# Ledger of designs, part 33: VHH binders against q9vm92r272to629

Target 1, 358 residues: q9vm92r272to629
Amino acid sequence: LEERMAFIEDYQQTQARSLLLYVREHQPAELISENGTIFSTTLDFALGKVKKMVRHAEHYSLDDARIKPPTPAEIVENQTFMVQSTDVLKSNAKFKVSEKVMAEYARLAGLYLDQIESLRPDYRWDGSRNLWILKPGYQSRGIGIVIRSSLDDILQWTSNNQNKKYIVQKYIERPLLIYRTKFDIRQYMLLTITDTKVSIWTYRDCYLRFSSQEFTMDDLRESIHLTNNSVQKRYKNKTNRDSRLPKNNMWSLDQFKNYLRIMGAPDGSWSKTYNGFKQNLVAVVMASLDETELLQNAFELYGCDFMLDEHYNPILIEINSTPDLSPSTEITARICPMVLKDCIRVVVDLPKNPTAAT
Short names: E, the ipSAE of ESMFold2; O, the ipSAE of OpenDDE; V2, 0.75 times the mean of E and O plus 0.25 times the DockQ between their complexes.

## First folded at step 6 (VHH)

Design k9 (framework vhh_8ghr_2; at its last look DockQ between E and O 0.87; V2 from the best seeds 0.00; counts 0 for: unsure alone 64.1 < 65, grease 26.1 > 24.2, SAP .805 > .668)
Fold by OpenDDE, look of step 6:
Structure k9 (fold): chain B 358 residues (1-358), chain A 124 residues (1-124)
Amino acid sequence: as target 1 above (358 residues)
Amino acid sequence: EVQLVESGGGLVQPGGSLRLSCAASGFTISSSYAIGWVRRAPGKGEELVARISPSSGYTSYADSVKGRFTISADISKNTAYLQMNSLRVEDTAVYYCAKSPTGSWELIYPFDYWGQGTLVTVSS
């Protein structure tokens, strides 16, 4: 129940940000109408929510444990806001305000969004559609993953599947695309436990996975929005997809680096990305250690999936235990055996010879 | 035997500069190893300040020192350096040179070998 409440709050906050983002990204004249059905109170509410978020981020720990149940009045206000904001975002409802007033709201929207994004950089990846991805907690390889936009749909989905533990995550609506196609990066991580000490290893080589379809937010099908090979192998590449994309929907790291060069990415872009992988993984692992009983003399291989933003910052989207190491493509046929072979160096050779190469 | 020996620490005024050295023995820095500088301030935990992979040339810095500190390595001398500019009082700490395997699998936490450290004190 607490988790549900926390999610609802997060969804509503996201809706507020989404509305403000929508307002920021459109010309005031496009958002208003003399016959508009949306009132300025909706904008006031959104601004208020985001402002509150800023204050909390600055002064308080955003721990979900501090979420108070909403009052009956707040519930009604939230419901009204959700309906009106949804009308704007999904049905292109217009505001009944003057252009001058709308321009001011747009300015404020920008200001508050900048503030919250400064404190929470991950919010920059959000779009205006307030989409969420639901993943089964027990399954891997993209099975059972669904994307939903409405709060009711999400809640209903989780209720109907009570026997299944689902993870609900904000869908990244503004990922970096390559030739208008969604991609992620599979990075391998090795954890070793020796004498109750945890060591984290990252593999220097990685690969990219592409969707078989061009990216669009107007169609939420898995063929477009999921990049897992297990999912994409079921689909044919669209004929209108860019010819420079690989037929097998995978790139090696070298191919990606070449692409970065072609695109004129700043020097060190990959280094930045890779460093970001390491930072994120260390943070995630450390956060999990407090909750995990460590086994002595153990190791585990993980597949970590990252998306990138327009600045080549990595976004960790998933960590998979026992990742698929099948040679399904030329890329995986090369890298997977190497990863496994090299794991032996870490687990067997290194303990025998501390100066051994890993 | 693998050894890391730090030097170059001392007392410096705010805004001043220091250059730390880490002399490595028992292994070659340019091979399958990364070198990092980790600092421990009184009453605070350990912070990775900078890291270099000499084989690839990749460097990384903590946000707290970005733009002020520069890590480098001289392969011929088997020595790593930390150039610290624009030092602040909050930079006061014992600075440790650390070694990490960086072959195909790169050790990113923790470093596998640490020196004895060198004290850096920034005070007016």
Scores: ipSAE 0.521, ipTM 0.842, lowest interface PAE 0.4, mean pLDDT 90
Fold by ESMFold2, look of step 6:
Formats: structure tokens, C-alpha cells, sequence
Structure k9 (fold): chain B 358 residues (1-358), chain A 124 residues (1-124)
């Protein structure tokens, strides 16, 4: 119950941010009408919600961590807000306020969004659609993953599929695209365990996986949005697809580096991105270690999936404990055996010779 | 015998600068090793401050020191350096030089070996 209430609060907070993003990204005159059905109280509620989020984030060390259920009045206020904000975001409903008043709300929206984004940098990847991705808790290879926007749909889906222990994550609405096509980057990580000491390794090579279709948020099909090869191999590439995209939907790291050069990316862009991969992975592993039991003299290979933002900053999507290493393309036929072979250097050769190549 | 010896610590006022040195022996820093600096403030955990791959020259930094600290290596002297500018009271710590293997698999945490440390104190 506590997890369900926490998600409902997170969804409602995200709706408030989505409305403020929508207001910031439009001209005030486009948002208003003399016959508008949405009043300024909806904007006041969204601003208040984000202000509370800023206050909570600034005082996190002193805040009470206990979840408190909303009062009946708060439930009604939240429901009213959800209906009205959804009308704006999904149905283009207009505000009944003057252009001058709307301009002031747009200014305040920008201020409050800047404040919360300085405290939570990951919010910069959100858009105005309040989309969530639902993943089964077991390794799925993309099977059973859905994207939903409606709170009721999400709650109904997870209730109907309790045996699969779905994980609900905010969908990244602003990924970097290559030739209008979504991609991710498969980065391998190795954990080695000696006694109770964990060592974290990253592989210097990686590969990109592309969708078979052009990216759009108006169609939530898996062939557009799930870039893993096990999903995409079931689909044919779009006819008239950009010819610069790989027919097998994979690029090597060298191909991506060449793309960065052609597009005029700043020198060292890949090195910066890769350093970001390393930083993200260390942070996630260190956050997890207090809650895990370590086996003596063990190792685990992980497949880590990243997306990039428009500035080539990494966005960690997931860490898979059972990565598929089968050679599905010419790229995986080279990289996957090398990853395994080089693991022997770390696990077997390095303990025997401290100067062995890894 | 592998050895890393740090030097260049001391007392400095806020806004000041120091340059830390790390002399390596028992291996060459031009080999497949990353060199880094880790700091430990009194009563606090360890923080990776900076890392360099001496063969390629690529560097990375903790967010807390970006723009203020610069890591470098002189392969001919088998020595790595940490230039610390615009020092703050929060930078007060013992600073350790450390090394880790690199290759197709790069060890990114923890560092495999480090020295005895050098104390940096930033106070008015």
C-alpha cells in the first residue's frame, strides 16, 4: 500500500511539472481563450506542488521519511487538478485568464522548474506527456514491456499482473535521436568479488542498438520505443528509412565516433560520455552494496543500457544481470566473444600476474 | 616493489593553490595503469577526486572539484600531479595517489593500490 501511494504521489508531482513545462514552452496567447474552461487555480495548484517539492529537496536530511496518506480534501483537490491538467495537456483546453496573467504564470513556471531541476537534474529529461514505462521484474528481453500515460491504466495493469512484479519508471521523453531514430548503447560492466571486496570494471568497447522505426510519441508501439535486439529482430525496418542507418540496426563504437566527427561534436565528446557511464555505474553499484550479500571469489557480468541527451550526457536505463551474448549481427559476433575472452584475463590471468592485460 | 609516494601537501588559505606530486616506482606509469587521487576528510569516507590514463591523457574529475583541479602525468619522470586551485575549506583532507589496471576491461573502483597520503589543510 505504501509503495502504491508513493507512486500515485510521484505521478501527481510529475503531472504538475508536465503542466508547468507545457506553460513554459508555449506563448501565453496560445494558452488562453475568452471561452476557456480552465481557471488559474489549476496553475496555482501546480506551482504549489512544485514549491513543496523544492522545499522537501532542500531539507531532505531533516524531513520525516514516513508516508502520510492524503486527507479527503487533499484527494478531491488532487483529482480536480488531474482532470483539469489532463484537459490542457491532452485536449488543448484553454485557460480563462488574461494574457498578462498567463505571462506571469509562465515566468513563475520557469523559476520553479529551474529550482527543482537544479536539485534533481534528471528532471531535465522529462516532457509534458507524463509517460511511464512498465517493465516486468524478471529479465524479459523486452517481452511484456509497455508504455502508459494514464494513472488508472498503470494501476490497473500492475494489479492485473502482480505475479510479474512490474517495475514502473518514468519514460525518458527527450532522448537523443540519430536520423530521427531512437537508439541505446549497450555497455558491459563486470563485478569481481574477492572475500567481501567488490571491484567494478567497465568494458572500453560498446555498441549501439537502433529502433526499426522512426521515433514518435504519438505511437507507443514496441517497434518504435524498445531498442533491444530481441524485440527489434521481429520487425522489418521502415520502408524509405534513412540509408545512413544500419540495416542490421547496430553500430559499433567506431561507427558512432565517426558519426560524432561528421556531425561536428566537440573534441572529446565520447571520452566525456564514457566517463559519465563510469560515474553512473559506480554510483549505482555503491548505492546497492549495503543491501546485497556477497559470494566469495565470484564474478558477475552485466549488460548496462544507456541513452544520451542532446548534449551527449549519459542516461542510465537499466543494468541487466543476464545479458544476451549471442552473436546476432556482425557487431555482436565480434564484441560478445571478446567480452567473454577478456573476462578470463580479469578473473584468471590477473590474479596470477598483477601486470596482466585486462 | 610497487610504491607511490605523495608530496606537496600543506596549509593554505581559502582561494589558494597547491600542487601535489605522486612519484611512482616499481612500475612505469606509461603502462596500462590509470593513476588517480583519492581524498579522505577526517571522519569521512573516501572520494575519488581525479583520474588520468597516462597513455592516452584522458582525465575525469569529481563534480566537487571540476574546473578547480587538474590532474596530469609526466611519463619521463614517472610522476603524476594534482594542481589544486581556488581551494576551499571543504577540500581539507588527506590526499592519496592510487593506481588501477586499464585495458579492454578498466578497473574503475576501487583503486588497486595507493600510497601513504599527504595532508592538505585549507583554513584562514
Amino acid sequence: as target 1 above (358 residues)
Amino acid sequence: EVQLVESGGGLVQPGGSLRLSCAASGFTISSSYAIGWVRRAPGKGEELVARISPSSGYTSYADSVKGRFTISADISKNTAYLQMNSLRVEDTAVYYCAKSPTGSWELIYPFDYWGQGTLVTVSS
Scores: ipSAE 0.476, ipTM 0.731, lowest interface PAE 0.7, mean pLDDT 83
ESMFold2 (binder alone), look of step 6: mean pLDDT 79; pTM 0.811

Design w1 (framework vhh_7sr4_2; at its last look DockQ between E and O 0.36; V2 from the best seeds 0.00; counts 0 for: unsure alone 64.0 < 65)
Fold by ESMFold2, look of step 6:
Structure w1 (fold): chain B 358 residues (1-358), chain A 123 residues (1-123)
Amino acid sequence: as target 1 above (358 residues)
Amino acid sequence: EVKLVESGGGLVQPGGSLRLSCAASGFTFSSYAMGWYRQTPGKQRDLVADITSGGSTKYGDSVKGRFTISRDNTKNTVYLQMNSLKPEDTAVYYCAKDSPTGSWELVYPFDYWGQGTQVTVSS
């Protein structure tokens, strides 16, 4: 119940931000009509929601972790807002305000969005579509993953599949694209335990996986949006797909570095990205160790999936504890055996009893 | 217990040279790759150079051609010869024990690392 209420609040907050992003992305004249059906109260509500989010984020480390239930009046206000904002975002409904009034709302939207994004930098990856990805618990390889935009659809899906314990996460709407095509990066991580110390290792090589289709937010099919190999191997590449992309839908790291050079990316862009992988993975592992009992002289190999934003900043998508290391392309035929061989060399040097000089 | 002690840092003019040393103990030195890393304030440690147990070397793009990593297995010591130094090279330099092939980078904890030695290149 409390988790459901928390998600509904997150969805509503995201809808408010989505509306403000939409307003910021358009000229005021494009958003208004004398015959418009949407009033300024919808904008006032969105601004109020985001202002409250700013206040909460400013005191996040000192805040109570509980989300209190909304009052009946708040429920009605939220529902009214959801209907009207959806009409704007999905049906191109227009505001019935003057251009001067709309311009002031656009200024305020920019101000509040800048404030919340400075406090929550990950919010800059959101777009105006309020998309969420639903993943079954205890699953890997992309089975059962869906993308939804409607609150009712999300709640119905999770209710119909409650025994699978779905996880609902915000979808990244603004990923970096290569030749108009979505991709992710498979990064390997190794955890080793020696002398009650955990060590985190990252592999220095990685590879990219591409969708078989061009990216569009107008079509939420898995062939476009789920770049993992277990999904994409079921699909043929579209004939209109950029011919510079690999037919097997994978690039080596060297191919990606060459692409960065050709596109004029700043010097050190890969080093910055890789350092971001390291930073993200350390943070996630350290957070999870509070929940984990570690075995002495143990190891675990993980497959970590990242996307990049338009500034080459890493976005951690998933950490897979049972990564598929079977060769499927010339890229994985090279890297996967080397990952295993190099992992074994690290593990063989782990002593069962800690010793010096041996 | 693994112990790494860096030395050789200091203040140097642009275009100058420094030679860093790292004395290692507490493990079979010849069996591991050894790395030099550097860290500027507010950033993660960057790989500068790595040398495998077999002697193969790898360098960060910004230092390739200017820096040379080497090792002396009889002294359990790894070296970094830094030439043509630039202000961008200003950082604390750390020695690290890496995986035997040098393909895995240790990113946590940093107590497998030495205490570091400061290199400052005046602008």
Scores: ipSAE 0.472, ipTM 0.717, lowest interface PAE 0.7, mean pLDDT 81
Fold by OpenDDE, look of step 6:
Structure w1 (fold): chain B 358 residues (1-358), chain A 123 residues (1-123)
Amino acid sequence: as target 1 above (358 residues)
Amino acid sequence: EVKLVESGGGLVQPGGSLRLSCAASGFTFSSYAMGWYRQTPGKQRDLVADITSGGSTKYGDSVKGRFTISRDNTKNTVYLQMNSLKPEDTAVYYCAKDSPTGSWELVYPFDYWGQGTQVTVSS
């Protein structure tokens, strides 16, 4: 129940940001109408929510433990806001305000969004659609993953599937695309436990996975929005997809680096990305250690999936225990055996010789 | 046992210079890349500079042109010459051993990190 409440709050906050983002990205004249059905109070509400978020981010821990149940009045206000904002975002409802007033709201929207995004950079990856991804907690490889926009749908989905533990995550609506196609990066991580000491290892090589379809937010099908090979192998590549994309929907790291060069990415872009992998993974592992009983002389290999933003910052989207190491493509046929072989170096050779190559 | 010991930190005025040293032991120094990192309280540790076993160097963007990393394999020591220091360079500087020859990179714990040396740039 507490988790549900926290999610609802997060969803509503996201909706507020989404509305403001929408307002920021459109011309005031496009957002208004004399016959508009949306009032300025909706904008006021959105601004208020984001302002509150800014204050909390500055002064308080955003931990869910501090979430208070909403008052009845707040519930009604939130419901009204959700309906009105949804009408704007999904049905292109117009505001019944003057252009001058709308321009001011747009300015304020920009200001508050900039503030919150400075404190929470991850919010920059959000679009205006307030989409969420639901993942089964026990399954990997994209099985059972659904994308939803409606709060009611999400709640209903989780209620109908009570026997399945679902993880709800914000869907990244503004990922970096390659030739208008969604991709992620599979990065391997090795955890070793020796003498109750945890070590985190990252593999220097990785690979990219592509969707078989061009990216679009107008169609939320898995073939478009999921990049897992287990999902994509079920679909044919669209004929209109860019010819520069691989047929097997995978790139090696070298191919990606080549692409970065072609695109004129700044020097060190990959280094930045890779460093970001390490930072994110260490953070996640450290956060989980308090909850984990450490086994002596143990190791585990993980497949970590990252998306990138336009600045080549990595976004961790999933960590998979017992990742698929099947040689399904030329890329995986090469890298997976190497990863496994090299794991032995870390787990067996290194303890015997601390200066051994890993 | 791998041991890294930093020295040379201290207080310096803006525009001043410092030279950090890191004495390494417990491994074949000449076979490994070395690096300098810096960290301020509450912030992440950032790469300042690294040098491969072959002598190739890389620098963080903020220190390019001002800092120089070098190594003396005969002394098992890596150096960081810091010129034109700025208040923004104030941090604890750490020496690190890299594993350039390995496919797996140790990310945590910092077993191959020194204790750090404080650099303070202030007027």
Scores: ipSAE 0.538, ipTM 0.816, lowest interface PAE 0.4, mean pLDDT 89
ESMFold2 (binder alone), look of step 6: mean pLDDT 77; pTM 0.778

Design w2 (framework vhh_4orz_3; at its last look DockQ between E and O 0.32; V2 from the best seeds 0.00; counts 0 for: pae E 4.9 > 2)
Fold by OpenDDE, look of step 6:
Structure w2 (fold): chain B 358 residues (1-358), chain A 123 residues (1-123)
Amino acid sequence: as target 1 above (358 residues)
Amino acid sequence: EVQLVESGGGLVQAGGSLRLFCAASGFTFSSYAMAWLRQAPGKRREWVALITSGGDTDYADSVKDRFTISRDNAKNTVSLQMNSLKPEDTAIYFCAADSPTGSWELVHPYDYWGQGTQVTVSS
């Protein structure tokens, strides 16, 4: 129940940001109509929510915020806002305000969004569609993953599948694309526990996975939005897809680096990305340690999936225990055996010889 | 014994400048990539700047064009010139080193860390 409430709050906050983002990204004249059905109170509400988020982020650790049950009045206000904002975002409803007033709201929207995005950079990736991805907690490889936009749909989905534990995550609506195609990066992580000490290892090599289809938010099919090989192998590449993309829907790290060079990415972009992997993984592992009983002399290999933003910042989207190491492509046929072989260096050689190469 | 010792932190007014130093010992400095990270109270440690063993540099967006990372291999030092400092730059700044060798990299999140130096920017 608490988790549900937390999600609802997060969804509503996201909706507020989404509306403001929509307002920021459009010309005031495009958002208004004399016959508009949306009133300025909707914008006020959105601004208020985001402002509150800013204050909270400034003064409190977001992780420690206890969610208070909403008052009956707040529930009604939230419901009204959700309906009105949805009309704007999904049905192109117009605001019944003057252009001058709308321009001011746009300015304020920009201001508050900049503030919250400064405090929570991940919000820059959310877009304006308020989409969420639902993943089965017990399954891997993209099985049973669905993308939903409606709060009611999401809640209903989770209720109808009570026997299945679902993880609900914000869908990244503005990922970095390569040739208009969605991709993620599979990064390997090795955890070792020795004498109650946890060590985190990242593999210096990684690979990219592509969708078989061009990216579009107008079609939420898995073939477009999921990059897992287990999913994509079921689909044929579109003929209109960029010819520079690989047929097997995978790139090596070297191929990606080459692409970065071609695209004129700043020097050090990969280093930035890779460092970002480490930072994200350490944060996640450390956050989980308090909840985990550590086994001595244990190790585990993980496959970590990252997306990138336009600045090549990594976004952790999934961590998989016992990742698929099958040689399904030339890329995985190369890297997977190496990863396994090299795990032995860390797990076996290093304990015997602390100066051994890893 | 591997050591990274940060220095140069302190109190500075907004718009001011500060130069941090990190002295490294106990490893082949010239072979390592060096980085600066920072951690503000209640916030996660974040990457600030990186300089590779080859001298290539990269910066977080938040500090780009304001901060400059450099290294002196002869002295086994890495420095961070911080200009146009903002209150948001207030944090403990850490020097870190990444080993270039091996397929697996130990992440703490870096191979070696300093104790950090406090930077406080007043408004």
Scores: ipSAE 0.378, ipTM 0.659, lowest interface PAE 0.7, mean pLDDT 89
Fold by ESMFold2, look of step 6:
Structure w2 (fold): chain B 358 residues (1-358), chain A 123 residues (1-123)
Amino acid sequence: as target 1 above (358 residues)
Amino acid sequence: EVQLVESGGGLVQAGGSLRLFCAASGFTFSSYAMAWLRQAPGKRREWVALITSGGDTDYADSVKDRFTISRDNAKNTVSLQMNSLKPEDTAIYFCAADSPTGSWELVHPYDYWGQGTQVTVSS
């Protein structure tokens, strides 16, 4: 129950941020009408919610942030806010305020968003749609993954599917796109476990996987939003897709590096991205070691999926403990055998210190 | 057996210059990215400079415009020219190599390390 209540609070906080992002991203005149149905109290509530989030982020540990049940009065206030803000975000409802008042709210929205985003930089990846991705709690290869925006729909979905453990994550609404198309990067990671340490290895080569269609947040279909091969193999590329994208929906790392050069990306953009992969993977592995039983003198291969933000910073999406290494394209036919071959080199080439004679 | 051997360290007065060298053997040097890192007593090891196999360079902000990394693939050597040295540059300087593209990289530390060379900058 505490997990469900925590999610409801996270969703409501995200709705407040989504409304303020919407206000920041539009001109004040676009947001108002004399016939508007949305009053300034909705904006006051959103600002107050974000102000509380700033206070929380500055002064409390994560353990101190455990959710408290709302009072009946708070439930009514929250529900009123959710209805009004949803009308703005999904139905383009207008505020009944003057343009000058709306401009002041836009200034305040920017101020409060800058404050919380300085404390929680990952919030910059969020958009105004309050989208969440629901994943089954095991390796799904895209099966059973859905994207939802409605709190009621999310709660109903998880209630109807209680025999499956779903993971509910905030959807990354502002990913880097290549030729208007969503992609991810498959990065391999190897853990080697010796008597003295757990070592983390990243493969220096990787590949990109593209959606079969152009990116849009107005359509949440898996053919647009789930870039893994098991999903995309069921779809034919749309005819309006950019011709520079690969027909088999994969790029090699060299093709991505060439794209970065053509687009004039800053020097060292790939090195920055790859260093970010390493940092993300170290953090996740270290956080998870308490929960993971590892046999000494073993190794484990993982497939790690990343997206990038608009500044080429990596966003870790998933770590797969049973990555598919079968060749499905000319790209995987080259890379997957090399990953396995080079894995053997790491295992065989690890230093051995035989017992010294006395 | 892979070896990275640093040299050129020593004692120098503030404002002076030193050039460090790293001699590499036991691997295909031209295919590796090479780096210099440093560790002051009681502090965490920090990255100083990087040169890719293709010759592109990058530097830590604290040394930018004062230090220059270069490589000579014919001699299997990486150099670090250090100008306008400051007392805070005092550290053991390490040469390191990253695996070529298409190979596994140990996330921390680099694949190969030298034993280090001491640089001391007196005030």
Scores: ipSAE 0.078, ipTM 0.483, lowest interface PAE 4.9, mean pLDDT 79
ESMFold2 (binder alone), look of step 6: mean pLDDT 81; pTM 0.810

## First folded at step 7 (VHH)

Design k13 (framework vhh_8ghr_2; at its last look DockQ between E and O 0.19; V2 from the best seeds 0.00; counts 0 for: unsure alone 63.1 < 65, placed apart)
Fold by OpenDDE, look of step 7:
Structure k13 (fold): chain B 358 residues (1-358), chain A 127 residues (1-127)
Amino acid sequence: as target 1 above (358 residues)
Amino acid sequence: EVQLVESGGGLVQPGGSLRLSCAASGFTISSSYAIGWVRRAPGKGEELVARISPSSGSTYYADSVKGRFTISADISKNTAYLQMNSLRVEDTAVYYCARDTYTETGSWELIYPFDYWGQGTLVTVSS
């Protein structure tokens, strides 16, 4: 129940940000109409909500434990806001305000969004559609993954599937694209535990996975939004997809680096990305260690999936235990055996010889 | 706070010798860590020169320095050393002391525990 409430709050907060983002990204004249059905109170509500978020981020932990049940009045206000904001975002409803007033709202929207994004950089990856991804907790390879935008749909989905543990995450609506196509990076991580010491290893090589379809937010099909080979192998590449994209929907790291060069990416872009991998993974692992009893003389290989933003910052989207190491493509046929072979160096050779190459 | 402080660098003629020291603080050079010397020559990438695991006494040397350089550690002083003999012009570089330098030669990079680096000491070999 508490988790549910926390999610609802998160969803509503996201909706507020989404609306403000929408307002920021459009010209005031485009958002208004004399016959508009949306009132300024909706914008006031959104601004107020984001302002509260800023305050909480500055002074308080946004931990779920601090979420109080909403009052009846708040419930009604939230409901009203949700309906009106949805009308704007999904149905292009117009505001019944003057252009001057709308311009001011746009300014304020920008201000508040900048503030919250400075405190929560991850919110920069959110779009205006308030999309969420639902993943089964026990399944891998993209099975059972759905993307939803409606709060009711999400709640219904989780209610109908109570026997299944679902993870609900904010969908990244503004990822870096390559030739208008969604991609992620599979990075391998190895955890080793020796004498109660945890070591985290990252593989220096990685590979990219592409969607078979051009990216669009107007179609939420898995063929467009999931990059897993297990999913994409079921689909044909779209004919209008950029010819520079690989037919097997994978790139090696070298191919990616080459792309970065071609695109004129800043020097060190990959290094930035890779360092970001390391930072994110350490953070995630450390966060989990407090809750985990460590087994001595153990190791585990993980497949970590990252998306990138426009600045080549990595976004961790998934960590998979027992990742698929099948040689499904030329790329995986090369890297997967190498990863496994090289694991032996770390797990077997290194303990025997601390100076052994890993 | 974990710190590594290098010393002993300087100007030396070809064929000369230098001894670098790496004083560690904030942690103990023990079974938990390996200490390495990494050098960076102008216009070149980083090269792991030598590494020692103090707990085992195991050492690693780059081929370029084998027979000329000797890495050692004194646990009681929490200090690692690099004795450099028969120095060559190509040995000119900034030499860094680093903790857990497993990442320099392997496909798997150790990212935790974190590696720490000193500020480096310049070694110039010139006639």
Scores: ipSAE 0.579, ipTM 0.850, lowest interface PAE 0.4, mean pLDDT 89
Fold by ESMFold2, look of step 7:
Structure k13 (fold): chain B 358 residues (1-358), chain A 127 residues (1-127)
Amino acid sequence: as target 1 above (358 residues)
Amino acid sequence: EVQLVESGGGLVQPGGSLRLSCAASGFTISSSYAIGWVRRAPGKGEELVARISPSSGSTYYADSVKGRFTISADISKNTAYLQMNSLRVEDTAVYYCARDTYTETGSWELIYPFDYWGQGTLVTVSS
């Protein structure tokens, strides 16, 4: 129950940011009408919500000590805000304000978004649609994954499918695209466990997986938005798809490095991206270790999925504990057996790995 | 011979600042090696606080310290630094400087734990 209430609060905070992003990405004249049904109080609420998020991020320990439940009036204000903002974001409802007033709200929206994004850089990946991805906890092949925007739909979906233990994650609305097409990067990670330590290994090779169709936020179909190969192999590539993209929807790392060179990416861009993979994976594993019971002398292989932002910064999407290593393309036919073979080498070398000198 | 020597720990009041130093010898920070800071608090597990690759300038910070701590390196002095501002009681820990190693087996690269560690420096935040 506490997790459900925490998600609802996250959703409402994201709705406030989504409204401000929508305002920032449109001209003030596009947002207003003499017959508009949305008043400026909806914007005042969104700005106030983001301002509170900024204060919380700056003063975390003090705010945690003074938690108060919302008043009945605050509950009603939240509900009113959710209805009004949804009308704007989903139905293109217009504000009943002057263009001058709307322009000032756009300026404030930009200011507050810049403030929170400086404190939470991951918020730069959000868009104005408040989209969430729902994944089954024990299905790793893309089956049963849905994307939803409505809070009620999300809550109803998880209630109707309670035996599947769904994971709800914020959808990355602004991923880096290659030739207008969404992709992710499959990076393998290995944990080796001894009675004295847990060691984290990353595989030096990886591969990219592309969707079969051009990216658009106006259509949430899996053929556009789910880059998992088991999903994409069910779809035919559209004829308007850029011909430079691979027909089997996979690139090797070498093909991606060549793309970076052709696009004039800064020198060392892959090295910085890969270092970011390593840093993200160490952080996630370290955050998890205090909550787990470790098996002695074991190893665990993980498939880690990353997207990139427009500056080639990695975005960790998922860590899959049961990665599919079936060779489905010429690229997986090469890399997947090598991952397994090299995994055996690590297990054989485990007693001989370097330890502290003193 | 690889050595890492931490300094700059001590007692500080909440809201105060400290700068930790990690002097390296037996290798060059500006080459294939990076430096990390790891802390162990009483009753808590091990936490990677910050990491820097001096050649690229790439940095990492734990969420618990982001915006308050800054890692840097002076390549000419072969020294890494951790500037700790707005210190909280929760930051009380032994802070270790550690070197990133290049250990490979097949195409697997060991990225944690670090291969060489300093002796640690105690940071106490209390009044």
Scores: ipSAE 0.279, ipTM 0.617, lowest interface PAE 1.7, mean pLDDT 78
ESMFold2 (binder alone), look of step 7: mean pLDDT 78; pTM 0.787

